VHH binders against FAS-associated factor 2 (Faf2). Designs and how they scored, part 8

Target 1, 346 residues: FAS-associated factor 2 (Faf2), of Rattus norvegicus (Rat) (q5bk32)
Amino acid sequence: MLPFRFTYYTILDIFRFALRFIRPDPRSRVTDPVGDIVSFMHSFEEKYGRAHPVFYQGTYSQALSDAKRELRFLLVYLHGDDHQDSDEFCRNALCAPEVISLINSRMLFWACSTNKPEGYRVSQALRENTYPFLAMIMLKDRRMTVVGRLEGLIQPDDLINQLTFIMDANQTYLVSERLEREERNQTQVLRQQQDEAYLASLRADQEKERKKREERERKRRKEEEVQQQKLAEERRRQNLQEEKERKLECLPPEPSPDDPDSVKIIFKLPNDSRVERRFHFSQSLTVIHDFLFSLKESPEKFQIEANFPRRVLPCVPSEEWPNPPTLQEAGLSHTEVLFVQDLTDE
Below, E stands for the ipSAE of ESMFold2; O stands for the ipSAE of ESMFold2 at other seeds; V2 stands for 0.75 times the mean of E and O plus 0.25 times the DockQ between their complexes.

## First folded at step 1 (VHH)

Design y04 (framework vhh_7yz9_2)
Fold by ESMFold2-Fast, scan of step 1:
Structure y04 (fold): chain B 346 residues (1-346), chain A 121 residues (1-121)
Amino acid sequence: as target 1 above (346 residues)
Amino acid sequence: QWQLVESGGGLVQAGGSLRLSCTASGRTFSDYAMGWYRQTAGNEREWVAFISSGGTTTYADSVKGRFTISRDNAKNTVYLQMNSLKPEDTAVYYCAKDFESYGLPHEFDYWGQGTPVTVSS
């Protein structure tokens, strides 16, 4: 017997091999790689229970990418559903508590059946010789590299020893890559900090220059305003002096003391000074205003008051007196004392 | 043309202070940004502090609050006042002026000869 069964299995293998050449293996068409992994996980749990290493929930390419990014070992298990040793390995070795603990703590674990398209694709890449099959993959020399292969039935203690040996032999490469990445990151952060500091300083300098320019412009405008006010005041003073000179030139001559129509007026100014002048009774009160205005010591704005009775004399045109009266019409005597009241601050 | 001469380095106890000086021999000192860099054994030069032509200062995070950069345009000198010194501040300190183009500061030209600072613990 055994030779007859061996012959039968050999014929089956040849028939399966021949079918591969006649038409493509349906497992060669990967359409749902994540679904393949999930399907395998459910089938595994139904057969071997839920106490197993944590399956990577993604495609083989994703597992490789994550192992590379995280600088971790990737353990790949290819499940041969039809192999005589697969059940024993899964029940007694892969699902042993110490094996589960080791795998979960130190590596990413990707597994799939070779009967699924995704697992078959990985099988074609790794080219395993027998089952059960485990491969350890990590980043070495800038590429994901198979650093260990475990082929055939293995007991849990030997599995732990072999996985640990492979990791210990290769851990230095991952440590070196971590240090190199840390150094590159530190250098990049420092350069970015220098660049940001420089640009911030340039912006601060531009802002400082803008504020200095604005401050200079404000000072210039202030000085210009002060100068303009000064010039306006000087023009006002000059115009006032010219007006005083014009009034003085247009002032009629004093009448003789012997003229019966002459009025002698004594003016008391706000500065306690006293000024005397003669006028004709026929002259307008405006000549009194013109005379006082022409004096250097007169206020800029003033009014003239007489006493007994106290009254303000209409010496300038007003709404009440549009044509100021003559000295005679105003009731002035041949000798009068008139008071000049300062109205400049009113 | 510029020549930079650093001075003021030495041995100091942790928690101590040092003042570094860098004197420029060229004209137009006031128009240029100035910086301090340091280099520890086995490492590349790292930026420490920067002062602009207008007097705006910026610092590396490792030295903020402890180091103060200042300049005296009349003396063509830039200073680095180092307070609360740590063993990690042990390095050769270099003075650099900004390149005459408005470029990034990590490639300053006109590096000086350096002044060593050793902080004991």
Scores: ipSAE 0.000, ipTM 0.313, lowest interface PAE 14.6, mean pLDDT 82

Design y05 (framework vhh_7yz9_2)
Fold by ESMFold2-Fast, scan of step 1:
Structure y05 (fold): chain B 346 residues (1-346), chain A 120 residues (1-120)
Amino acid sequence: as target 1 above (346 residues)
Amino acid sequence: QWQLVESGGGLVQAGGSLRLSCTASGFTFSEYDMGWYRQTAGNEREWVAFIDSGGSTTYADSVKGRFTISRDNAKNTVYLQMNSLKPEDTAVYYCATLPGYWTEAYFDYWGQGTPVTVSS
């Protein structure tokens, strides 16, 4: 039973302690942190004048962020409105010309009254023991760190000495971080340049391969066209030869040299070769054309001319001669020399 | 306009579990580091658990393996799951916000606290 009673009283006492936190200080709820800073600045100027360090125009969190980003010291002043030393400190130390000059030249300065929610929040974080209170904060070991605390009344010369000592003792950390950031930034810039150069090289290689592929395909198409033209020309020549053989097979037989109706014709071809054949006077001039066409060496288009008088013989059906005349009707003698004229280019 | 609203505290038996919630408003919650602290009668606040903006977690030795901190950025809420509770865990529990990578001593905002009592 005794342990149960002690447990009961302990729980009740803790419950009573917890109930105190159900009624938090009104200053614990920050609704307008920038307004808190601005109103403190105006109140400060009304009491101590406009000759003061330049107040950071923003929240405590913004001041920490900017100090970290810029690698600068942040000086935090927590103003205790009700403390007996606050007025003396502000008038004689904080607002001294040499102190103003030091603060403005070397650090960010954030200040607020602990009677305002924003200043109360910072007070809870920094846990000052007395007023006036100053804290020096900077980036150290990757974290914003309090590197100096000044608590209680201090004279301007001592303030300058203490602030300078704190900064000098810690300046090497900010210099080191700045060098590390420069090296990191240079490495990132180099990597970006290498990535851009790699992508440009990749695109250039792709373009080169595309052009090689297009050139190869163009060459292949040209070779295919040449091959197709050669095959078409060969087929044309084969068809022409077959037509010539057909005409040769359909030619009527040569009459005997002793036939009184026979005509001996000697043809002079364009290549100066000579071919002779015998025909009947009753045969059509078309037989002469069929014979010449059937010769392997004949041009593709030709006409046949006779001399004395010079005349073109109608050896192919035409509008003027739908039925070509016979050799007799054309006035050919028992022995003739006829000339074959090449018309392939006409 | 900043507000932190804590809930989920209460009376629980030793060996039991509780889940604390802290809902934030008035700031970009996803960019802030979040932590849980506790305070017992007559003692200073002590750190319990921490979760950064990227979701990495760290725990005090006294709660390691028993407590789990998590966050839901869509709901602007941070949670503390407390398992295997001991009488020594009796405290008022607070959540806090911190911009970027800082020490816990520089948490921007604190909630009003939620009481947790663990009976033996």
Scores: ipSAE 0.000, ipTM 0.185, lowest interface PAE 14.3, mean pLDDT 81

Design y06 (framework vhh_7yz9_2; at its last look DockQ between E and O 0.02; V2 from the best seeds 0.00; counts 0 for: pae E 17.9 > 2, placed apart)
Fold by ESMFold2, look of step 2:
Structure y06 (fold): chain B 346 residues (1-346), chain A 123 residues (1-123)
Amino acid sequence: as target 1 above (346 residues)
Amino acid sequence: QWQLVESGGGLVQAGGSLRLSCTASGFTVSTYAMGWYRQTAGNEREWVAFITSEGSTTYADSVKGRFTISRDNAKNTVYLQMNSLKPEDTAVYYCAAYTIEHSGDTVYEYDYWGQGTPVTVSS
């Protein structure tokens, strides 16, 4: 970057920007443009009375915008406070009942003094030659356009005739624009309906894809859960088998058949098989449970019943039987048949 | 007189930010579509951003995602927030107002122009 060349250019541009503030006409400074219009309206009513055309209460720019939007004529009045004809025009022409009726029914009416900043700005834009001054503005060829100018003192009948002539000569442009707006509105409604239908279809398609993705995720989670359950079941089965083998290794030796204290027991298992084993009368009934638990064919949970008399033998410590009795204390004979009942599903 | 006054320009390093302001005198910004333009020496003015009276915004491709146009009707002011500035953004920036609004491919007519505010972005 070349600082001298750029500095010179930048300083010159800043100076040009600042010049626009040095020599303003006081009337060109607009700080409250709506206030200028309201003050003119109040001054008008004080001088000429309340019977007058309805004033547009807003800026010139707002009046132009409203006239364009509503497809209405805009009548602009610039008041020359010091002009000899201004009072006569306001009293005798603007305030004439027929003029009031025409203006109120056919157009928007904006008025301001050229001695106020807003009125002066409009004067600079409209470049009037004398007062009183009226301009008729309307939408023509897609732009707000001055379509008539009336300058100098005008009698009320002549004013009505001239305003009517200007409006009649230009009404076809407003009709044409109204028809074009209707055609554009119909096209816009159709396009909006098509866009709304497309967006609804797109949202429906996106929702279908989201639900398909969610269903795939549900399937994957279900499969993972099933696999975990299979692994847990296999681990449980292995643990049970290991415990059965441990109990088998810890069993007391089987007494000799010749031992006078031996008890021969025949067990009837739930699968209709039978198993025989000798026990000692002094052994706890827990030995019977441990023997049966060590068998591969035994249920995971079971109880042991004797017949004659029919009873459940307390072979496992419980709240009711914390210390199971011996075979002798349980009243077993030297030869006994016991029944194993499957409790696994209870 | 009706006029637009730009402010907020100056010298900034690349990657920096500036906010330009455009204050209207003598008319209401909410009535018109407003735009920002920029110009380098020896070139024609380049459109930068546009906001309609209804608030719809459009941007030149060179500034999309970096610049934001907005308006504050209470202060009668239009803003251009310029982020992630590049040396290519160096220009005099002008605010413009339209008397006539059209949508789509309609040619925009600029009735009011500011005198510009210089923006320099150095590497």
Scores: ipSAE 0.000, ipTM 0.134, lowest interface PAE 17.9, mean pLDDT 79
Fold by ESMFold2-Fast, scan of step 1:
Structure y06 (fold): chain B 346 residues (1-346), chain A 123 residues (1-123)
Amino acid sequence: as target 1 above (346 residues)
Amino acid sequence: QWQLVESGGGLVQAGGSLRLSCTASGFTVSTYAMGWYRQTAGNEREWVAFITSEGSTTYADSVKGRFTISRDNAKNTVYLQMNSLKPEDTAVYYCAAYTIEHSGDTVYEYDYWGQGTPVTVSS
């Protein structure tokens, strides 16, 4: 009877639950998930040969991540080692050339035995009812989604038809996501280019203003230097004028024409003008230099020459004449013509 | 708010040891797989160690035999014991909490990261 069958089943279920709680299934501990996949692949090849779909060499989590990133379907095969239909399915359906070709060309293929911890963990997540078991997973509306389940023995032609049907029904979601990612990437690239162009333009404007400011500063410095030179030259001319006036004020008065010791000197200046002045024979030749220096028309550097014989008069102190001689000692006559030679360019 | 806070980083001499701690707040780590990752300037984050909710551990080849990951669910904390440290272990170390849950036909991934703790190993 039904009620006694139900009671018996309930008791066994409670007992299994209690036993499971006390002694958890050892397959619930995943210590080497990649090793589980590799180990399953070797066992599969030993039993069914090397002509099979390409096994994803990674954990279930990695396979999900890669399928999501690449916008590809993920086909998950859970192998029930002890199920009566597993050998038939693997030999005649999964390893059929047309099935291998379809899987390899269109999807990532992850497979593991439910007797291994990684496969058992995936089994607990997918909660399959029977074997052989295949699940198709893909990104649908921004969530990884199980879009197909194939449970129980299936022939290769039917397998191809079912996998194709599942993919065709869901391909639009992957196409849509691909287009959205492309649009977002193009927008990001364009915005980055605009930001870079803006910054480059800003830097160019700042550099242009800096160069203009530097050129204005160089021009100002040059104008200031020219003004400083002009002021220095004007001050030099004023100092020279003041010195000329001071020399003029310190000049001894001209002796009377009736003084027997008076010397009349006629000076010929470089500008072809002539100037006359009287001096005493007892006065130093420096008085002659001071007089000529006091004249506005005198060059800034000059020397005084006498003729017959032609000679330069020592009218300023020198090493040869530390104390310039008197007019008498220099051999000047009561009436002399002296020549002023311009030395400003020497 | 849900957060992971790393601690225990610092300066250590080659051959020395450090223990990093990662404490979760706002969620319980007991249902999550926990991992440690590290990042050097100019490089992508690389995985270091992983511990499942059941306590199973895996390690990157570069740290296997030197590092040990462990969890204390009562303290809501995960640890990374780093022994025989080398200069190339110098990095910012990040704690991560990860789980996959199937709810009907939908696969949910939960992924939380800490702010990182720096570790410098001198020669």
Scores: ipSAE 0.146, ipTM 0.437, lowest interface PAE 3.8, mean pLDDT 83
Fold by ESMFold2 at other seeds, look of step 2:
Structure y06 (fold): chain B 346 residues (1-346), chain A 123 residues (1-123)
Amino acid sequence: as target 1 above (346 residues)
Amino acid sequence: QWQLVESGGGLVQAGGSLRLSCTASGFTVSTYAMGWYRQTAGNEREWVAFITSEGSTTYADSVKGRFTISRDNAKNTVYLQMNSLKPEDTAVYYCAAYTIEHSGDTVYEYDYWGQGTPVTVSS
């Protein structure tokens, strides 16, 4: 079972690989970057109190993405746990009510210790020289750009002034981007409306073509049915002709005029013609029907009537007469006149 | 292309020592920050130690003073010397290499992970 074992392992590997493309593909890190942020927040609250700027709860890359999407400033704080100025900065500057109000109202705030994996990764990217360290990041010229860096101990009033200066100097880039996004959104709405109208027109054309195809097919099927009916009628007519010929060939011979059991019958056909033939009294009435049926001029369906008294002769097996009688049993005279009634359209 | 392979795990008595190795292929370990993580059954991976590209080291509080991360650039290998081992150190240990790059408005995070090496510390 070598082919099965090889196929089994290969199929499992292909299936495992394909599942990565069906499921959402998060940036898979085994680290807990959000845990690093939460850990820093808890340590911060334990050391400095619960009155602090609102921390962004997410990775650095998520904070950058949100700042870009929302057209907001992102303030990044890297905490040096062992730096002599970190405690003073956190207590006296970062937790100052006016600083808290500024940060909470105007920017996203991401903070982490550089002794945690996520904080260290950001340190590698921002390359701070000393602590305390702040960086201001925003969307500038279609790129997330560090627009300000603050390094070293800073008093709360100076922090407010410098952050405000950085934001004021760069505000026009955000306003410009906001206006450009609004224009693109309006253009996209117009394109969607035009695309919807075009698709509606295509669907209408497809529906018209579908209805035309159905009408042509219906007409074709009608024509085919009529042709099949014509062919069936022609086959029926041919079968009828063949049956008439067979009946003619099987008719018993006409008895001699001198035969005492001879019966001369004059038939009056629906077309007012007359046909005469002699029969034998011992013959079944079916011979009369078979004779008339063998005539080319006879109707397809007919019945045979005698008059005075008027009666239909049982020349064909029926529910009333399963076994048609002989001419003698039917009471026919040596000379009879019988009437053929056309039943073709009844 | 780029690969990390851990080795040196095994069974050890409490108070004992192990040295874990992480050998890199396709890149130079001195170029990147390197780290060790560990994972116990049913839990998320936990950070243990880092060594920066410049050689500075940091450790989780749970292992400070007991574990030492080091690097041998000639062998393209990162080590974790684990001393005074405790039963709670029992885990699968993973080596990792990291970088973060800014390119325009995109942050590129490159995580390279080994397959892990199990460490069991008996009580």
Scores: ipSAE 0.000, ipTM 0.371, lowest interface PAE 10.7, mean pLDDT 80
ESMFold2 (binder alone), look of step 2: mean pLDDT 80; pTM 0.786

Design y07 (framework vhh_7yz9_2)
Fold by ESMFold2-Fast, scan of step 1:
Structure y07 (fold): chain B 346 residues (1-346), chain A 121 residues (1-121)
Amino acid sequence: as target 1 above (346 residues)
Amino acid sequence: QWQLVESGGGLVQAGGSLRLSCTASGSTFSSNAMGWYRQTAGNEREWVAFIYSGGTTTYADSVKGRFTISRDNAKNTVYLQMNSLKPEDTAVYYCAAQEWLSPDTYGFDYWGQGTPVTVSS
C-alpha cells in the first residue's frame, strides 16, 4: 500500500526531526580541542600524505594568541569531510609544493574538520557559507580581525595570488604595530637608563657629602686632641710646680755647720750648675731626692750617683730598697760631691 | 551579558597553596569553556589553565603538575587549585569564559576584573 507506506514514512520523519530537536548536536561540546586537531592531522596525512603545510599544534584560541603576539598572519582551514570539492582542493591546491612553501614561510596555519567539536566551534565563529573554506586573520587596530575569506574550490595559482594579495593589502598594519612596539620598548629603555643615571648621580652626591662630613669630623677630632694635649701639658706643669713647692715646704731645716753629724753635699746637675745643701747623717736618702726634685734646674726624672766608688744611691723607694737607707748607712762622708743624671729620655 | 567574580587571591609563602574561585552569572555556563589567565607588570596576559564543558583540561607547561582547574556547573563556578607556589607565580589572575571561538578576543568573550596573587620568597 502506497498511501499507507507514505503515512508511515511521514511519521518516521517527524520522529527523527523531534529526536534531533530534543538531542543537541554532539559537536557543540568541545572536550578535547588539542585531540581534535591531532586526530584531524592524522586523518589528513592518511588521506593526502605528509606533504602539507605545517599544522599549528594547539587550540584555535592559542593560535590566535600566538599570531597576535608574534604579529603574524593566521590562516584557518575548515575541512568539510563530506563536501564534493574537499578532496580536489586538498590534493591539488593545499598540498601543492608552492602553496606549502608560501604558507610555511609567511603565516601560522591552523586546520580542523568541522565534524570535530573544535572545528565545529570555529565554524560557528567564522560562519562559512561553503567548502573548501580558508580565512586569513591578523591583528588590525588592536583586534584579531578576519582580513580575507576564500570560499569554494580554488586552483593553486589563484590560491597563491589571493593569499599574497590579502597579505600585501594588510602587511602595513603589522609593520606599524611592530614599529610602535619597538618605539615603546626603546622609550622604556631610555627612561630606565635615565632613571639609572639619575640614581647613580644621586648616590655619588650622597657619597661625596658623606666623605666631606667624615673629613670635617676628622679635622675637628684632631683639633680637639691638640687642644686636650695642650691643656693636659699645662695641668702637668702646674701639678709638677705644686709638687715641687710641697716637697720644698716639707724639707727638714739644714743642720748647723758646727754640728758633727752634718753632711755637706755638693750636687752637680746635668746643666753643669752646682747647688749645695747640708743634711744630717740620720736623715733618709729620700730627703736628698726631695731637695733635688724641688729645684727648678733638676730634670723631671733623675738618679743620684756617688763619685767614689761609682754607685747609684737608692734615694727613692724600690723593690731592692723598699725603705731607702740613711746617709750614714749609705756610707756618705762629712763632705760629698754627688752627680745628678737625667733619666727623662730613658 | 556575563559577569565573572573572582575570589581567593592574596599573599602566600613559597611552597604554599591557594585556591581561586570564579563565579559566573549567565544562561549557559555548563556549555561554555572556562579558563584562567595571569598577567605580570609589563608582560602580555598568558594562559594558565582551561576547562571545557565536558571536563577536559589543559595546562601551561609552567604550571603542569602544580595547578588543577575544575568546575562546578551546579554553582556556575570554576576553581584553580594552586599548589607548590613559586615567586614566579606572582601575578593578577583573570577568569575567562568563552561562548564562541572569536577571532577578536584571544578565544574568550568574557573576562573578570582579576584577583592578585603574591608569592613571597
Scores: ipSAE 0.000, ipTM 0.127, lowest interface PAE 19.8, mean pLDDT 80

Design y08 (framework vhh_7yz9_2)
Fold by ESMFold2-Fast, scan of step 1:
Structure y08 (fold): chain B 346 residues (1-346), chain A 119 residues (1-119)
Amino acid sequence: as target 1 above (346 residues)
Amino acid sequence: QWQLVESGGGLVQAGGSLRLSCTASGFTFDSYAMGWYRQTAGNEREWVAFITRGGSTTYADSVKGRFTISRDNAKNTVYLQMNSLKPEDTAVYYCAAKYPTLRYSYDVWGQGTPVTVSS
């Protein structure tokens, strides 16, 4: 209220303001904001004891971010070390058991001295008028907003009443934001479930179509195989018939029954039928094979056996008999019975 | 101009059955996957069943074994056969048409048909 005191402070404030332009305030350069908080916490505990609200151990920006993410109130305390009411406030109000309980249960609590760079930065943002200073901050209309300011000395009961009033007046904004976040999350989950179900059904459709294509291709290949097998079988039958006709055409004529070198052979076929033909003693046993092969009743593969003693006659060229002998060399009589053995499955 | 019209809803006792129909007009029905959704007052639409162009079906866990989705491309109609109905199945049922897209939004929605299951 004294004029000389007002004049002195005005001049001093102008001088301090000018000096800050010439030399930046050391508090204006925040190099270790977490260290500032930790340093303040230790100094606070040394002076006021360990019974205090739980300090948020991080930067002001981190505290704002966590309050926004968790949809909680952020209580900011700016400590004025040199203010006459700071000790009384901390000792009697801030560290009162009921105040500690309220703060710890309902809000994040960030505090720093304005003599520290981090606290000074926050002071510049909040622009407090006096100490002790408390600000309540929360998410409102998409922004972290100061919803309450408490400036000057306050008693514990009034502090509880004021903090509770500020929270109650603004709780509906946080509740609304929680409901909106829950609704957005539920919609996103439903969308993911719908997309996954649709993708699963598309994969099922693709798999069904793939299996149908494979089955159609298998049936086509099977039909083609059957057709090729029929053509191969028909060609084989045609070739066999042509070979039989060729052998028949090339057979030498039967010798006369009165030819002294004539051999009459009675063939017993596997079907118990009998066929007779005359051969000349000088003819190769191959002529016997060619005759039997030319018959429709003959097996596709056969061998010719004589009895007394039982032996297989070499009627076709082989490694053992590259040049089959004549009927005479094979020891055949003027009248012979030979047995045709079916080898078609051997 | 594209339209889906649901029908077959009504009041039914618990344990009963209903068959819902949805007839499409103004678009190439065969090109779309079809789905059924349901909605109670104050809640968002809940997916019930899908049927793809090729006829593959998928169901929400709450209706598996009780509901069957089918389609008749000649009639441009999708069906939802609801068996063993419960009071919890009470809702407005909507059909939706979805072109091959993995997005939440559908191309076309119907007006809805109400189903009330009494106990």
Scores: ipSAE 0.008, ipTM 0.453, lowest interface PAE 9.2, mean pLDDT 83

Design y09 (framework vhh_7yz9_2)
Fold by ESMFold2-Fast, scan of step 1:
Parts: C-alpha cells; sequence; structure tokens
Structure y09 (fold): chain B 346 residues (1-346), chain A 121 residues (1-121)
C-alpha cells in the first residue's frame, strides 16, 4: 500500500507514461519543413537579434542537395531550446562578427530547433550527444559525409579555429571534385561540337548527292527529249513520204495528148526545175495540188500562182473555197506556166 | 565496361512498321551521340540515322521521311521507329555510340549485337 502522496505521484507517472506511449511524439511528423525553418528564424531573431549567419531558406534535404551541387561545406546547427548553454553559445559565439563573416563567406548554414519536426528529423539523422551542436558536411567519396562535429559550449576564437581546421583538412576533396567536373564539362562541350560538325557534314553530303541526282535526272530528260524529237522527225519524214506515194497512186491517169478535153500544164518549182503534166478540163484543182505534193522536189507547204492576171489558184479546200473549181472554171484551158511558191517557213 | 543491346526486330510485311530499341548498360545515352546502322550479308555497314549529344537528328536519304530516331533518357534507351517498310530495308540493325571518327576510323567502332529485320514482299 502506498501513502496518499506517493500513490498520487505513482498514478500520475503511469498516466504520463501511458499518454506518451499512446500519443507518438508530435515532432516525428514533418508536415511543413519550410515553415519549421521560417518559424525558427523568426524565433531566433526575436531572441538573439538580426546579426547572425545567413540561414539557408529551405529544407535539410534541399541544403544537402545545394551543397553537393555547388561543392560547398554545409554547416548544420541544431538548437536545443531547453539546454543551459544554448543562449550563451548563440549570443557570444554563433553571433560574433568574426564567426558570422567566416560562415557567410565559406559555407552554407542550415539551422533549426530540435523542437520543430524538421529539426527533430535532422537530430535523428545526426544523433547529437549534447548541445550546442554543429556538424560540418561535404561531398566526399561521392557521398554527403559528416567531416566534423562540435558538441558542447565553445568560445568564438576556438569555433573559428575548429571550423577552419575542418575545412582546411577536407578542402582538397572539393577542389579535386571541382576540377573533375570542369574536365567532364569540357569533354561534353567538345563532344557536342564534334557531333554538330559531323551532322552538318552529313547534311552537306546528302544535299550534294541530291543535287547530283537531280542534275543527272535533268540531263537524262534532256537527252530523252532530244531522242524523242529525232524519232518524231523521222516518223514525220516517213509519213510524209507515205502520203506522197499514196497521193501519187490515187492520181487519175494522165489524159492522152489526143484527148480534146485535156490541157498540158507546166509547173515551175521553187528550185527552178520544171515539171509537165496533162490534166482533163473537168478535174478539180485539187488534182493539181495532189500531183505537185507527190513530187519529191515539192516543199511541204506550197501555193500555186497563175499569170494574166496574177492570182493564187484555190487548189486546196478552204473556208472561202470549200469545193475548189475545175481547171476549166479556173480558166486553165490553154497550155501555160504555173508557179509553185514555198510557204513552209510561214 | 558498357554494353548496347538491340531488340524489336522480326518479320514484317511490306508497308508495315517496327520499333527497334537499344538499351545501354554502364553508359548514359544522353551523354553521347547515338546512331543506327544496318548490314546485309557481304556488304559493309550502312549508316541509317543519327542523334547528336544535343538531340539534333540526321537520316540517310533512303530512310528519310520513313524512319525516326529518338531517345528516352529515363529508360537509357535509343529508339528507331521504322514506318512504310520496304523489302530493301531487310538487314541486321545495329546501335552504335557515335563519335566523329567512328565513321572514318574503324578502330573507334562501338557496336551492339544487332537485331535482324526481315521485310517480306
Amino acid sequence: as target 1 above (346 residues)
Amino acid sequence: QWQLVESGGGLVQAGGSLRLSCTASGLTVSDYAMGWYRQTAGNEREWVAFISYGGDTTYADSVKGRFTISRDNAKNTVYLQMNSLKPEDTAVYYCAKGEFDLYSHPEYQYWGQGTPVTVSS
């Protein structure tokens, strides 16, 4: 049996333990990590003033990512609100002008209270033993690595010495990584330039080959056109010869010199040669045209002219003369000379 | 050590389509120029398509308008989309890591195993 006062305290302790057991620590749920940082900054400035290192404005994960990308040291400060040395450290060490200058010039500075969910998360990751607590983190062996820890109260001169020692001991790793990144970047730039030059060369070669193919096709078409013209010309010549022979075969027989209804016509061709043929008075002037056309010496297109009076004879059907007259109707009743005029160039 | 593995080849009828894939291991395709080549028995490898480090593309005249080269950086894979396939496209298709000298100096050949494509008439 326990006395009343000890029974009361025992029950209260059990109740407190049970309440903590059934209610997880609220700090274990990070719902607004950026808000946690902002609220910590406001609380810090209200308590210690505005003369402090520049706080990284973002989550712990973002600060790690930026430090890795920029190849910079990350200084992490975990603030223990309830620790007896926190106020002395912040006022006398962290906010000392020389400390502020060092931190601002050489590193990213991330800070949060362990009473905030984001700060509590970082506390769980870094597993600090006491407060005040500082950790120096940097990229080493391809991983963000804690390269220094400062635990417990420290004076500003010792803080500067310790931070500088940690950075100097590890700066060669960041310098080496920086040089390696510059080398890789230069290699990528050169590769891109070579690739672009190669693509330009390929395009130029393709365009050159396309132009060569087009020029070959153009020359081929020209040669085909010339060949087609030659074949068409030869066909025209052969058709002309066949038409001349057909007209010759279809000519009515030449009348006898003793036929009283016939007349002898003398033709003077453009080459000054003369051809004679007898025609019947009742025959159409088209028979004269057919006869002249059948001659190898005749031009392809011609007209026939008579004298006394000088006139062109209608020897071919036309709109003016759909049915050409007979020799008699045209006044060709006596032997006379008719002139063949070349019209091929008209 | 790195390797290129081609896939997606097969038998297809004329006028059909195929998509070839080239998956890289130990190599990031976005860091390099990449190309597709093809080879028939007894002939030298013929360049088909090229994609530069910067993503610019170039095609052989025989495939221009029908084939498209692309890459998926997340899948570390280069693709060749082949449309309106002809019997003359029948060949073994190879994926290659491109460098300017690769096309003039055989000693810089970075080839995969190849994937066969047969186009039937």
Scores: ipSAE 0.000, ipTM 0.180, lowest interface PAE 16.4, mean pLDDT 81

